VH-VL binders against q9umr5. Designs and how they scored, part 1

All scores and structures are predictions.

Target 1, 268 residues: q9umr5
Amino acid sequence: SYKPVIVVHGLFDSSYSFRHLLEYINETHPGTVVTVLDLFDGRESLRPLWEQVQGFREAVVPIMAKAPQGVHLICYSQGGLVCRALLSVMDDHNVDSFISLSSPQMGQYGDTDYLKWLFPTSMRSNLYRICYSPWGQEFSICNYWHDPHHDDLYLNASSFLALINGERDHPNATVWRKNFLRVGHLVLIGGPDDGVITPWQSSFFGFYDANETVLEMEEQLVYLRDSFGLKTLLARGAIVRCPMAGISHTAWHSNRTLYETCIEPWLS
Unless a header shows other numbers, all headers, positions and changes below count from the first letter of the chain; antibody chains aren't numbered by Kabat.
F, E and O are the ipSAE of ESMFold2-Fast, ESMFold2 and OpenDDE, as the mean of both directions, binder to target and target to binder. V2 is 0.75 times the mean of E and O plus 0.25 times the DockQ between their complexes.
[cut] marks letters that were taken out.

## First folded at step 1 (VH-VL)

Design a1 (framework fv_acimtamig)
Fold by OpenDDE, second read of step 2:
Structure a1 (fold): chain C 268 residues (1-268), chain A 123 residues (1-123), chain B 106 residues (1-106)
Amino acid sequence: as target 1 above (268 residues)
Amino acid sequence: QVQLVQSGAEVKKPGESLKVSCKASGYTFTSYYMHWVRQAPGQGLEWMGIINPSGGSTSYAQKFQGRVTMTRDTSTSTVYMELSSLRSEDTAVYYCARDLGYYDSSGYLFDYWGQGTLVTVSS
Amino acid sequence: SYVLTQPSSVSVAPGQTATISCGGHNIGSKNVHWYQQRPGQSPVLVIYQDSKRPSGIPERFSGSNSGNTATLTISGTQAMDEADYYCQVWDSSTVVFGGGTKLTVL
């Protein structure tokens, strides 16, 4: 039998968005138990990511317990960060494939419709003033805002991304790394035509340097220091990178070709 | 040099609205947050809220939520603060104040202030 | 809500050192800013981030912050230093001011 699949949605999203994905999974892997977690939907997805992590943890624990052979995670957009954090804090998770579906894994630094909704007149270059404030960090978007021009503020004020990345020292860094490394495969999916994740390479742990030059995963300090296990995962062949062009952000979970190419192979 | 020039004093009646303007000059207007702070006669300073550099994105003190509206006009480098449903307790000098130009988890501060606008609310 | 406590008044003779305290729970973990307000004038930033002086502020102004108390110190106090002084911090979603201290130069 196929391992259960747990789906975590993105910002301003709901389980309804994954109806096509469920169809694809059912068609190609009949009998698969797919659970789309209906937590923190819509505007509730703006809540602090650590709060979301706790909520999702409570939901996945019983699912994992009933699946001793392991489970697969499909985590979309913001959900990918939630899942990564989830795997970091859980010392007993049994995740085989962690599929990060167009997630800003290395953070966000770009004007998007999501940011415009929250901050209609805010500019990318000035959002650090809000996001790195105490009240700013009460919003999920700010939890992974990564301003390359204000790295010091990011490192000191980011209450989520900087911590799960191990970029800021904290007492749980070693344990979180150990926990995250329990994953069988890390499948990174994204593409240049996403239009929301900025830079789109963030989905592959690439990101801007101080000059807004995009550097690859292997050039990132978190990789070089193996702060949360990326270097280790890569070394043991556990990281899969699946870039695809021609897919907009809201289509990653509904594209059949993408599913067959990047998702399906890892649901066995 | 940085200058914040506010509109003149006003006299209002209870229930009315006030709108104070703050014209900024001497710096890149669209690069700085603007704050509003008021001071009742003989009293201390009270923070009212903040508006983003581009205008329209605001955060207000809880006390004024629902009554205060901050806006800004990039074309004229002017920030506005409107307070509705005025009460006698709203009698105060109202200040616009520029954010220092940086921000971290420690919060905002004000490096330049307008000259203040006295608003008197009396029946 | 977070509260900053200042003495209502402090008196000092010319040339002496004035000390104004600002009390707050674990205020040492916050950045404290200080403003001077002379009668009939707008506030002026005199110290920011606990101990930094803006350009144009005399060196006789200094600040410190530790534990539950931030302190503004004015050495060699002059007549022109007579004013109200306010401490300020950021807490949660709000800017918080102290009640202000009236400094009188005798």
Scores: ipSAE 0.005, ipTM 0.472, lowest interface PAE 10.7, mean pLDDT 92
Fold by ESMFold2-Fast, scan of step 1:
Structure a1 (fold): chain C 268 residues (1-268), chain A 123 residues (1-123), chain B 106 residues (1-106)
Amino acid sequence: as target 1 above (268 residues)
Amino acid sequence: QVQLVQSGAEVKKPGESLKVSCKASGYTFTSYYMHWVRQAPGQGLEWMGIINPSGGSTSYAQKFQGRVTMTRDTSTSTVYMELSSLRSEDTAVYYCARDLGYYDSSGYLFDYWGQGTLVTVSS
Amino acid sequence: SYVLTQPSSVSVAPGQTATISCGGHNIGSKNVHWYQQRPGQSPVLVIYQDSKRPSGIPERFSGSNSGNTATLTISGTQAMDEADYYCQVWDSSTVVFGGGTKLTVL
């Protein structure tokens, strides 16, 4: 009856963070098979995102194969970028709803405690020196670091985000776009009180220009050029935007009102 | 000074199509989204859809999907709403309304409204 | 589909405080906006994001939103405030309006 749900966690996270989400799903859609992928937990979430995509791909293939009517993805924070790449590299995914919980879809440019833990003496203005090196690109957080003051370096050095967003050319771009467009619904969730994702509008494909003024999704070149299918999805009516104020970064998967408003309607 | 000026009242017959215009001034036309909302006589407000004047992308309410088309002309700072296969139930005042940005913390909201266009559908 | 419930009418004497409720399931988790529509005129935004006032809206207009009820409060109500008031939320890319409340000031 209900399609299976696959959950992908975020940076320094694991499956145990989703206990409340599982309870909400069980209450509203009893009998739903929910699989929280227990891969790249804790410090292993720092592994390069392409490595994580390979591991998660191997885990989701048998789940999708057993559900010919389709599956739903709920992908939190950094996990939303993993899911972006999964939908592009899988020639045969059957994802209905892709629910992105406060994920930095256009990248990150902000100081957080996670960055201070990894790079204690760095400020956001200086992190480009580390992240846009070959060594830095071996850390997941640097794979989506997007310094709006060094966009040329971002485009040249980003081994992950610039490629999946179609901001830099790739031989597989046409296939990735066709695969991504098979998704039924792209549900974007985020909000101004997140406190970690900077700018918070990155969760909705908005991002800073060189003056740190946010340009929204429809003003982005990746949207205007339809690089990976956003314009096509929006025209199809397949993009859902669900912003909510008052929710901090670690609360998106454990807020009942958020679940009922933004997630529950997309679980069929 | 932000201003939205709509085209004049129209009388239509069932089965015809209507096209209402909304000319914007006093701000950067392509920086704000535009909605269309209608109000039948003595009734409440009903949302029809949204257009991004920059790229021309649109999203329509389910009830109007297949009958409504929203377009814009950036050279004249004008948005248009076309509604086809008119019925007597389409008699209403049609408003354009500007949006601050649908994915900021406020969601969809209407900060400036046009004066409204009365469309009467009768035979 | 999501439903917003408003009282059909509210009456107050000039100078008194008027309160208009907007009921919805878990509405406290949503951003509520309020519009004033005077007879024969276009709606005007009077409150957005539950409690914020646009430039040009008098301080006597205020709003709150918690649980299952959002409230528009007009203190020191004046004859010019006589109008229909609509609450509005968005719900998964769908705009939902309340049925409207006619405020009478006599």
Scores: ipSAE 0.000, ipTM 0.379, lowest interface PAE 18.5, mean pLDDT 87

Design a1a (framework fv_acimtamig)
Fold by OpenDDE, second read of step 2:
Structure a1a (fold): chain C 268 residues (1-268), chain A 123 residues (1-123), chain B 106 residues (1-106)
Amino acid sequence: as target 1 above (268 residues)
Amino acid sequence: QVQLVQSGAEVKKPGESLKVSCKASGYTFTSYYMHWVRQAPGQGLEWMGIINPSGGSTSYAQKFQGRVTMTRDTSTSTVYMELSSLRSEDTAVYYCARGRYSYGYSPLEFDYWGQGTLVTVSS
Amino acid sequence: SYVLTQPSSVSVAPGQTATISCGGHNIGSKNVHWYQQRPGQSPVLVIYQDSKRPSGIPERFSGSNSGNTATLTISGTQAMDEADYYCQVWDSSTVVFGGGTKLTVL
């Protein structure tokens, strides 16, 4: 039988967004138990990500307990960060495939239409004033805002991304790394036509340097230092990178070709 | 220059609804949040709520939950605030005010205000 | 709920320095904004982010914020400065205003 699939949605999302994905899974892997976690939907997705991690943990623990053979995670957009953190804090998770579906894994620093909905136009350069303020980290988007021009503020103020990345020292860094390394495969999905994740390479742990030049995963300090296990995972062949062009951010979970190419192979 | 021009004064009876408009000009309308603040005679400023740039999201002060509705029309660059089930205590000057940053997490200010709309609720 | 506390009134002679306080728990960790409201007029932003002045606001207006108290200072107070002054912050996704201070220029 197929391993259960757990789906975690993105910002302002709900389970309804994944109706096509469910159809695809059912069609190609009949009998798969798919659970789309309907937590922190809509505006509630703006809650601090650690709060979300706790909520999702409570939901996935029973599912994992019933599936001793393991489970697969499909985590979309902001959900990808939630899942990564989840796998970091859980010392007993049994995740086989962690599918990060167009997630800002290395953070966000973009002035996109998606952000403009939440923030005034041209806020990109000034958002650090909000996100790295005393209350900014109560906002989920700020939890993974990564301003390359204010790295000091990021490292000191980021209460989520900097921690799960191991960029800031904390007592749990070693344990979190160990926990995350329990994953069978890390499947990274994203693409240049996403239009929201900025830079789009963030979905592959690429990101801006101080000059806003995009560096790849292997050039990142978190990789070089293996701060949370990326280097180790890559070395053992556990990282899969699946870039795809022509897919907008809101279509990653609904594209059949994308599913067949990047998702389906890892659900067996 | 930025201007916020509100609709004229109104007289209402208890139980009725008011709807105040705020026409914005001189800036990119869809780039800024809009707030509504009221002030009862001789009293301080009271925040009522916020509407995001697209108009698709609102948040209201708890005091007005269920009774206030904020909307915006991009085509006319106008924001509306409707308050239902009016009471005498709702007699106040109502202001629209532009907010620069995101709701609830903005360190920034209300940089421009409308001229205010007096609404009198009396039997 | 978060509360901002202002004195109800402050009096100052022309040319003297007026100080208006805004008290709040750990307000120093917040950004405080100040508004001036003359009788019959809309509020006007005079200080934002604790100490910044908008364009057109005289230099005699200044602000500070630390600990549990934010302060609006008006040096060389003039008759035209007579108004109500309100401090304002964001807290828990809510805008909070102080009760306002009436500044009287004697």
Scores: ipSAE 0.006, ipTM 0.495, lowest interface PAE 12.1, mean pLDDT 92
Fold by ESMFold2-Fast, scan of step 1:
Structure a1a (fold): chain C 268 residues (1-268), chain A 123 residues (1-123), chain B 106 residues (1-106)
Amino acid sequence: as target 1 above (268 residues)
Amino acid sequence: QVQLVQSGAEVKKPGESLKVSCKASGYTFTSYYMHWVRQAPGQGLEWMGIINPSGGSTSYAQKFQGRVTMTRDTSTSTVYMELSSLRSEDTAVYYCARGRYSYGYSPLEFDYWGQGTLVTVSS
Amino acid sequence: SYVLTQPSSVSVAPGQTATISCGGHNIGSKNVHWYQQRPGQSPVLVIYQDSKRPSGIPERFSGSNSGNTATLTISGTQAMDEADYYCQVWDSSTVVFGGGTKLTVL
């Protein structure tokens, strides 16, 4: 039989968003046990990411324990960052495929409707003043705000992303790297027509330099230093890149062609 | 200075229940997991379970499922372990032990241990 | 269930190096912690995360972990090191301890 699948949703989201994904999995891999975690739904998705990681961790432990052959993770948008941290903080995870659906793995730097709802008068150029304060770091979206013009503040103030990416040192960095490296496959999905994730290449560990020129994963310091294992995973053949044009941010989990091309092959 | 102070030794009869306390001091009580580990005479260490003092969530070793209950009182920084339907095989020293946990940390190792509570179960 | 295997006893002369093994399937992918327990006392953490020493633990204590075996090494072994030693890992949703090794310093 097929390994169980655990689904982690994104910002202002809930399990209902994945009804089409569940249908696709049932059609191609009948009998698969799929658990869509109903934690931190809607406004609760704004809670600090470390708090969310703890809650999701407690929910995934019994699922992983019951599946000695392994599990797959499908993590959407902000949920991809939760899953990044889960793989690092769990010294006993048995994840085979970690499928990241359009998640800002190197951070976010763009004017989006979500940010305007939370901070109506702020522009992306000014948001660092709020996000890199202690108050701002109590909101999940600020935990992965990555202003390329204030990288020094990002490195010092980010309580989540800078740590999980190994961009700032942490006492647990060695164990986090060891845990993360147990993953079988890191499947990265995203595309230029997403419209929310900025730059869209953040979903593939690319990001802006100080001139807002996108540098790909292999040019990032975190990759070159192998801070949490990306270089090791790539050398092992464990990183899968699956970019697709024509898909908006809210359609990654409901597009059949995307599913068949980028997700289905990794659900054993 | 981190300290875990446990309740005193107990003598119980088979079929009775046991409730051991562990009072924590010297750190933020809700930031670290608490584990319970026992050791029968001449035997090794045996893990019983874990409690998250913040939310009160628990996870127990399969062997103790249905017999063990872990609780906490945040106002007194105290964790409790209750074991029911005692048998002579439950004679052991019971330890509470702090598991390293805060944001981003796993409860990987037990950095501080209580002094232990000897429980003797005999007719 | 995951099982950790330790030798029941290890004997070493004062000043010699003692090695205590902890065997487990693919244990090198897990984080191993080591505890020292003297008679009538609570266990004391001596090595955590394979090779790290807590504050107050002598530099004579070191650890390694690869493949199917983790090892606790005590160099220049002293009489005060005589104790039971336990290895420990986290596996799935449970803590697993080795059976313990009694270290005797001749």
Scores: ipSAE 0.007, ipTM 0.543, lowest interface PAE 10.0, mean pLDDT 89

Design a1b (framework fv_acimtamig)
Fold by ESMFold2-Fast, scan of step 1:
Structure a1b (fold): chain C 268 residues (1-268), chain A 125 residues (1-125), chain B 106 residues (1-106)
Amino acid sequence: as target 1 above (268 residues)
Amino acid sequence: QVQLVQSGAEVKKPGESLKVSCKASGYTFTSYYMHWVRQAPGQGLEWMGIINPSGGSTSYAQKFQGRVTMTRDTSTSTVYMELSSLRSEDTAVYYCARDRGYDFWSGYSNYFDYWGQGTLVTVSS
Amino acid sequence: SYVLTQPSSVSVAPGQTATISCGGHNIGSKNVHWYQQRPGQSPVLVIYQDSKRPSGIPERFSGSNSGNTATLTISGTQAMDEADYYCQVWDSSTVVFGGGTKLTVL
């Protein structure tokens, strides 16, 4: 029988967004128990990411306990960062495939309608003034705001992303790395036509340098230092990269070709 | 002490809409999902849907999809169930019930540990 | 759609054991919960997660769940146990109730 699948949604999102994904899974892997976590929906997705991680952790524990053979995670957009932290803070997770759907794994640096709704007069070039304040860090999107022109402020002020990426020291970093490395497969999905995740290579652990030139994962200090295990996972053959063009940000969970190519093979 | 207190009985005409409230107290309102269940006179329990009071997300039984809307107000710890286009067949006692869908120590089971007292709705001409 | 089947009624003499079945396809793979409803009252949880009792529910109430049948057992049945009993599961994003069983204590 197939391992259970746990789905974690993104910013301003809810379980309803995954109806097509559930249809695809039912068609290809009938009998799979799929749980779409219905926490921090809509505007509640703006709550601090560590608060979301705690809530999702509490929901995930009993599901994993009932599945001794393991579970799969499918985590969309901001939800991919929640799942990154879950895999680090849980001493006993049994996740086989962690499937990250267009998640800003190295952060976000782009103007979007979501940011305009929250901060109507801000541009990406000056959002660092808000996000890297204690008040700004109470909003999930600021927890992964990564301004490449103010990397010093990002490293000192980010209460979430800089810590889970091992870019700033934390007392639990060694334990978090050990826990994360238990994952069977890290499946990274994203593409150039997403239109929201900026740079889109953030979904593959690439990111801007100070000149806004994208450096890929293997050129990142996080990878080279093996801060949370990326280099170890890659050496183990556990990282899967599945880029696809032609898919907009809100379509990753509802495109059949994407599902068949990038997701279906990893749902044992 | 956990309490779920529902609004009073109502008499409605066919074609009208209904809005029942359920005020929660004695626990953290946003930590537990809430369900709505109805029971026609002399009949069994019928599930209508579920709401997450934290985010406001909902899921409805197919039979009621398009006619039912569930909402909440976190400032008053109250959930609401609205049912439109009422028919005589909608005559029932409507219950809110607290979900133990997630229990940190006991697992994810989706059962109801506390129920409201019920709201009798009569739909007649 | 998933369906739970209960007998419409069960009769038992005081002090005897009453058994109420709840049939469903592969119900043993689901968590079954049981509610007691006395006339004019709200339902009360009597068994959760197949066999567990909430605080305040007498030890004479027990449950089991295996294969295609879940069972609520009431030993030493008393007059106060006369009520309607409903089984319930969660199946694919929906709550499913059995049709209910009227327990008569004669």
Scores: ipSAE 0.000, ipTM 0.391, lowest interface PAE 19.1, mean pLDDT 88
Fold by OpenDDE, second read of step 2:
Structure a1b (fold): chain C 268 residues (1-268), chain A 125 residues (1-125), chain B 106 residues (1-106)
Amino acid sequence: as target 1 above (268 residues)
Amino acid sequence: QVQLVQSGAEVKKPGESLKVSCKASGYTFTSYYMHWVRQAPGQGLEWMGIINPSGGSTSYAQKFQGRVTMTRDTSTSTVYMELSSLRSEDTAVYYCARDRGYDFWSGYSNYFDYWGQGTLVTVSS
Amino acid sequence: SYVLTQPSSVSVAPGQTATISCGGHNIGSKNVHWYQQRPGQSPVLVIYQDSKRPSGIPERFSGSNSGNTATLTISGTQAMDEADYYCQVWDSSTVVFGGGTKLTVL
């Protein structure tokens, strides 16, 4: 039998967004138990990511317990960060494939419609004033806002991304790294035509330097220092990078070709 | 070593404004939040507000909303706290305190690892 | 508003163990920090994140936090430990202090 699949949605999403994905999985892997977690849907997805991590943890623990052979995670957009954090804090998870579906794994620094909705009077260059304020981190988006021009503020104020990345020292960094490394495969999916994740390479742990030049995963300090295990995972062949062009952000979970190429191979 | 050196004692009249400075040294000034805390004579500690590393964002205790302004000057590594419309009840020792820790949602709440020596401000007619 | 409750005063003989409580609703789910303030001096951090001790703070200082009560414990209390002690947390982006406890060493 196929391992259970757990799906975590993105910002402002619900389980309904994944109806096509469920269809694809059912067709190609009949009998697979797929659970799309309807937690923190809609506007509730703006809640702090650590709160979300706790909620999702409570939901996945029973599922994992019933699947001693392991489970697969498909985590979309913001959900990809939630899942990475989840795997970092769980010392007993049994995740085989962690599929990060167009997730801003290295953070977000771009003007998008959802940012404008939250901060209609703010430009990308000024969002640091809000996101790195004493209250900014109460919003999920700010938890992974990564301003390359204000790295000191990011490192000091980011209560989520900087921590799970091991960019800021904290007492759980070693344990979180150990926990995360329990994953069988890390499947990174994204592409240049996403239109939301900025830069799109963030889905592959690439990101801007101080001059807004995009550097690859292997050039990032988190990789070089192996702060949360990327270097180790890559070395043992556990990281899969699956870029695909021509897919908009809202289509990653509904594209059949994408599913067959980047998702299906890792659901066995 | 980390040092926070505050401006000297002041005597003010009701209705005036006070502005206390806190010069920081011994660490990367632009990497830490700063707090202001005051203590009236014989009373406990009272939080006034927080300012982020860039100075672009502040949060004030509700009690002081509209009267307090916190700023910082990166070029001089100095944080300022201004309190307007002074009252006799504002007589207190005012402290700057460096912030440490993470966001409270992460489970690592902020705390104060270094304090200034305090600035006594007396408000009397 | 979140409230922290401390006893107004605690007395202890030299060499004995002093315990100062800090009560708050579900305070065990928060990180509690403790400050010592001697007369005429600035507050000094003595415990952070419930039980961690800053460099330079004697080992006789310890902290715990569970349920609705955080506790500062001073073993082998010395005369120099006579001071006011404040617990502190964050809540709703606000710093909250306890009312302070005066520790008297008899």
Scores: ipSAE 0.013, ipTM 0.505, lowest interface PAE 8.4, mean pLDDT 92

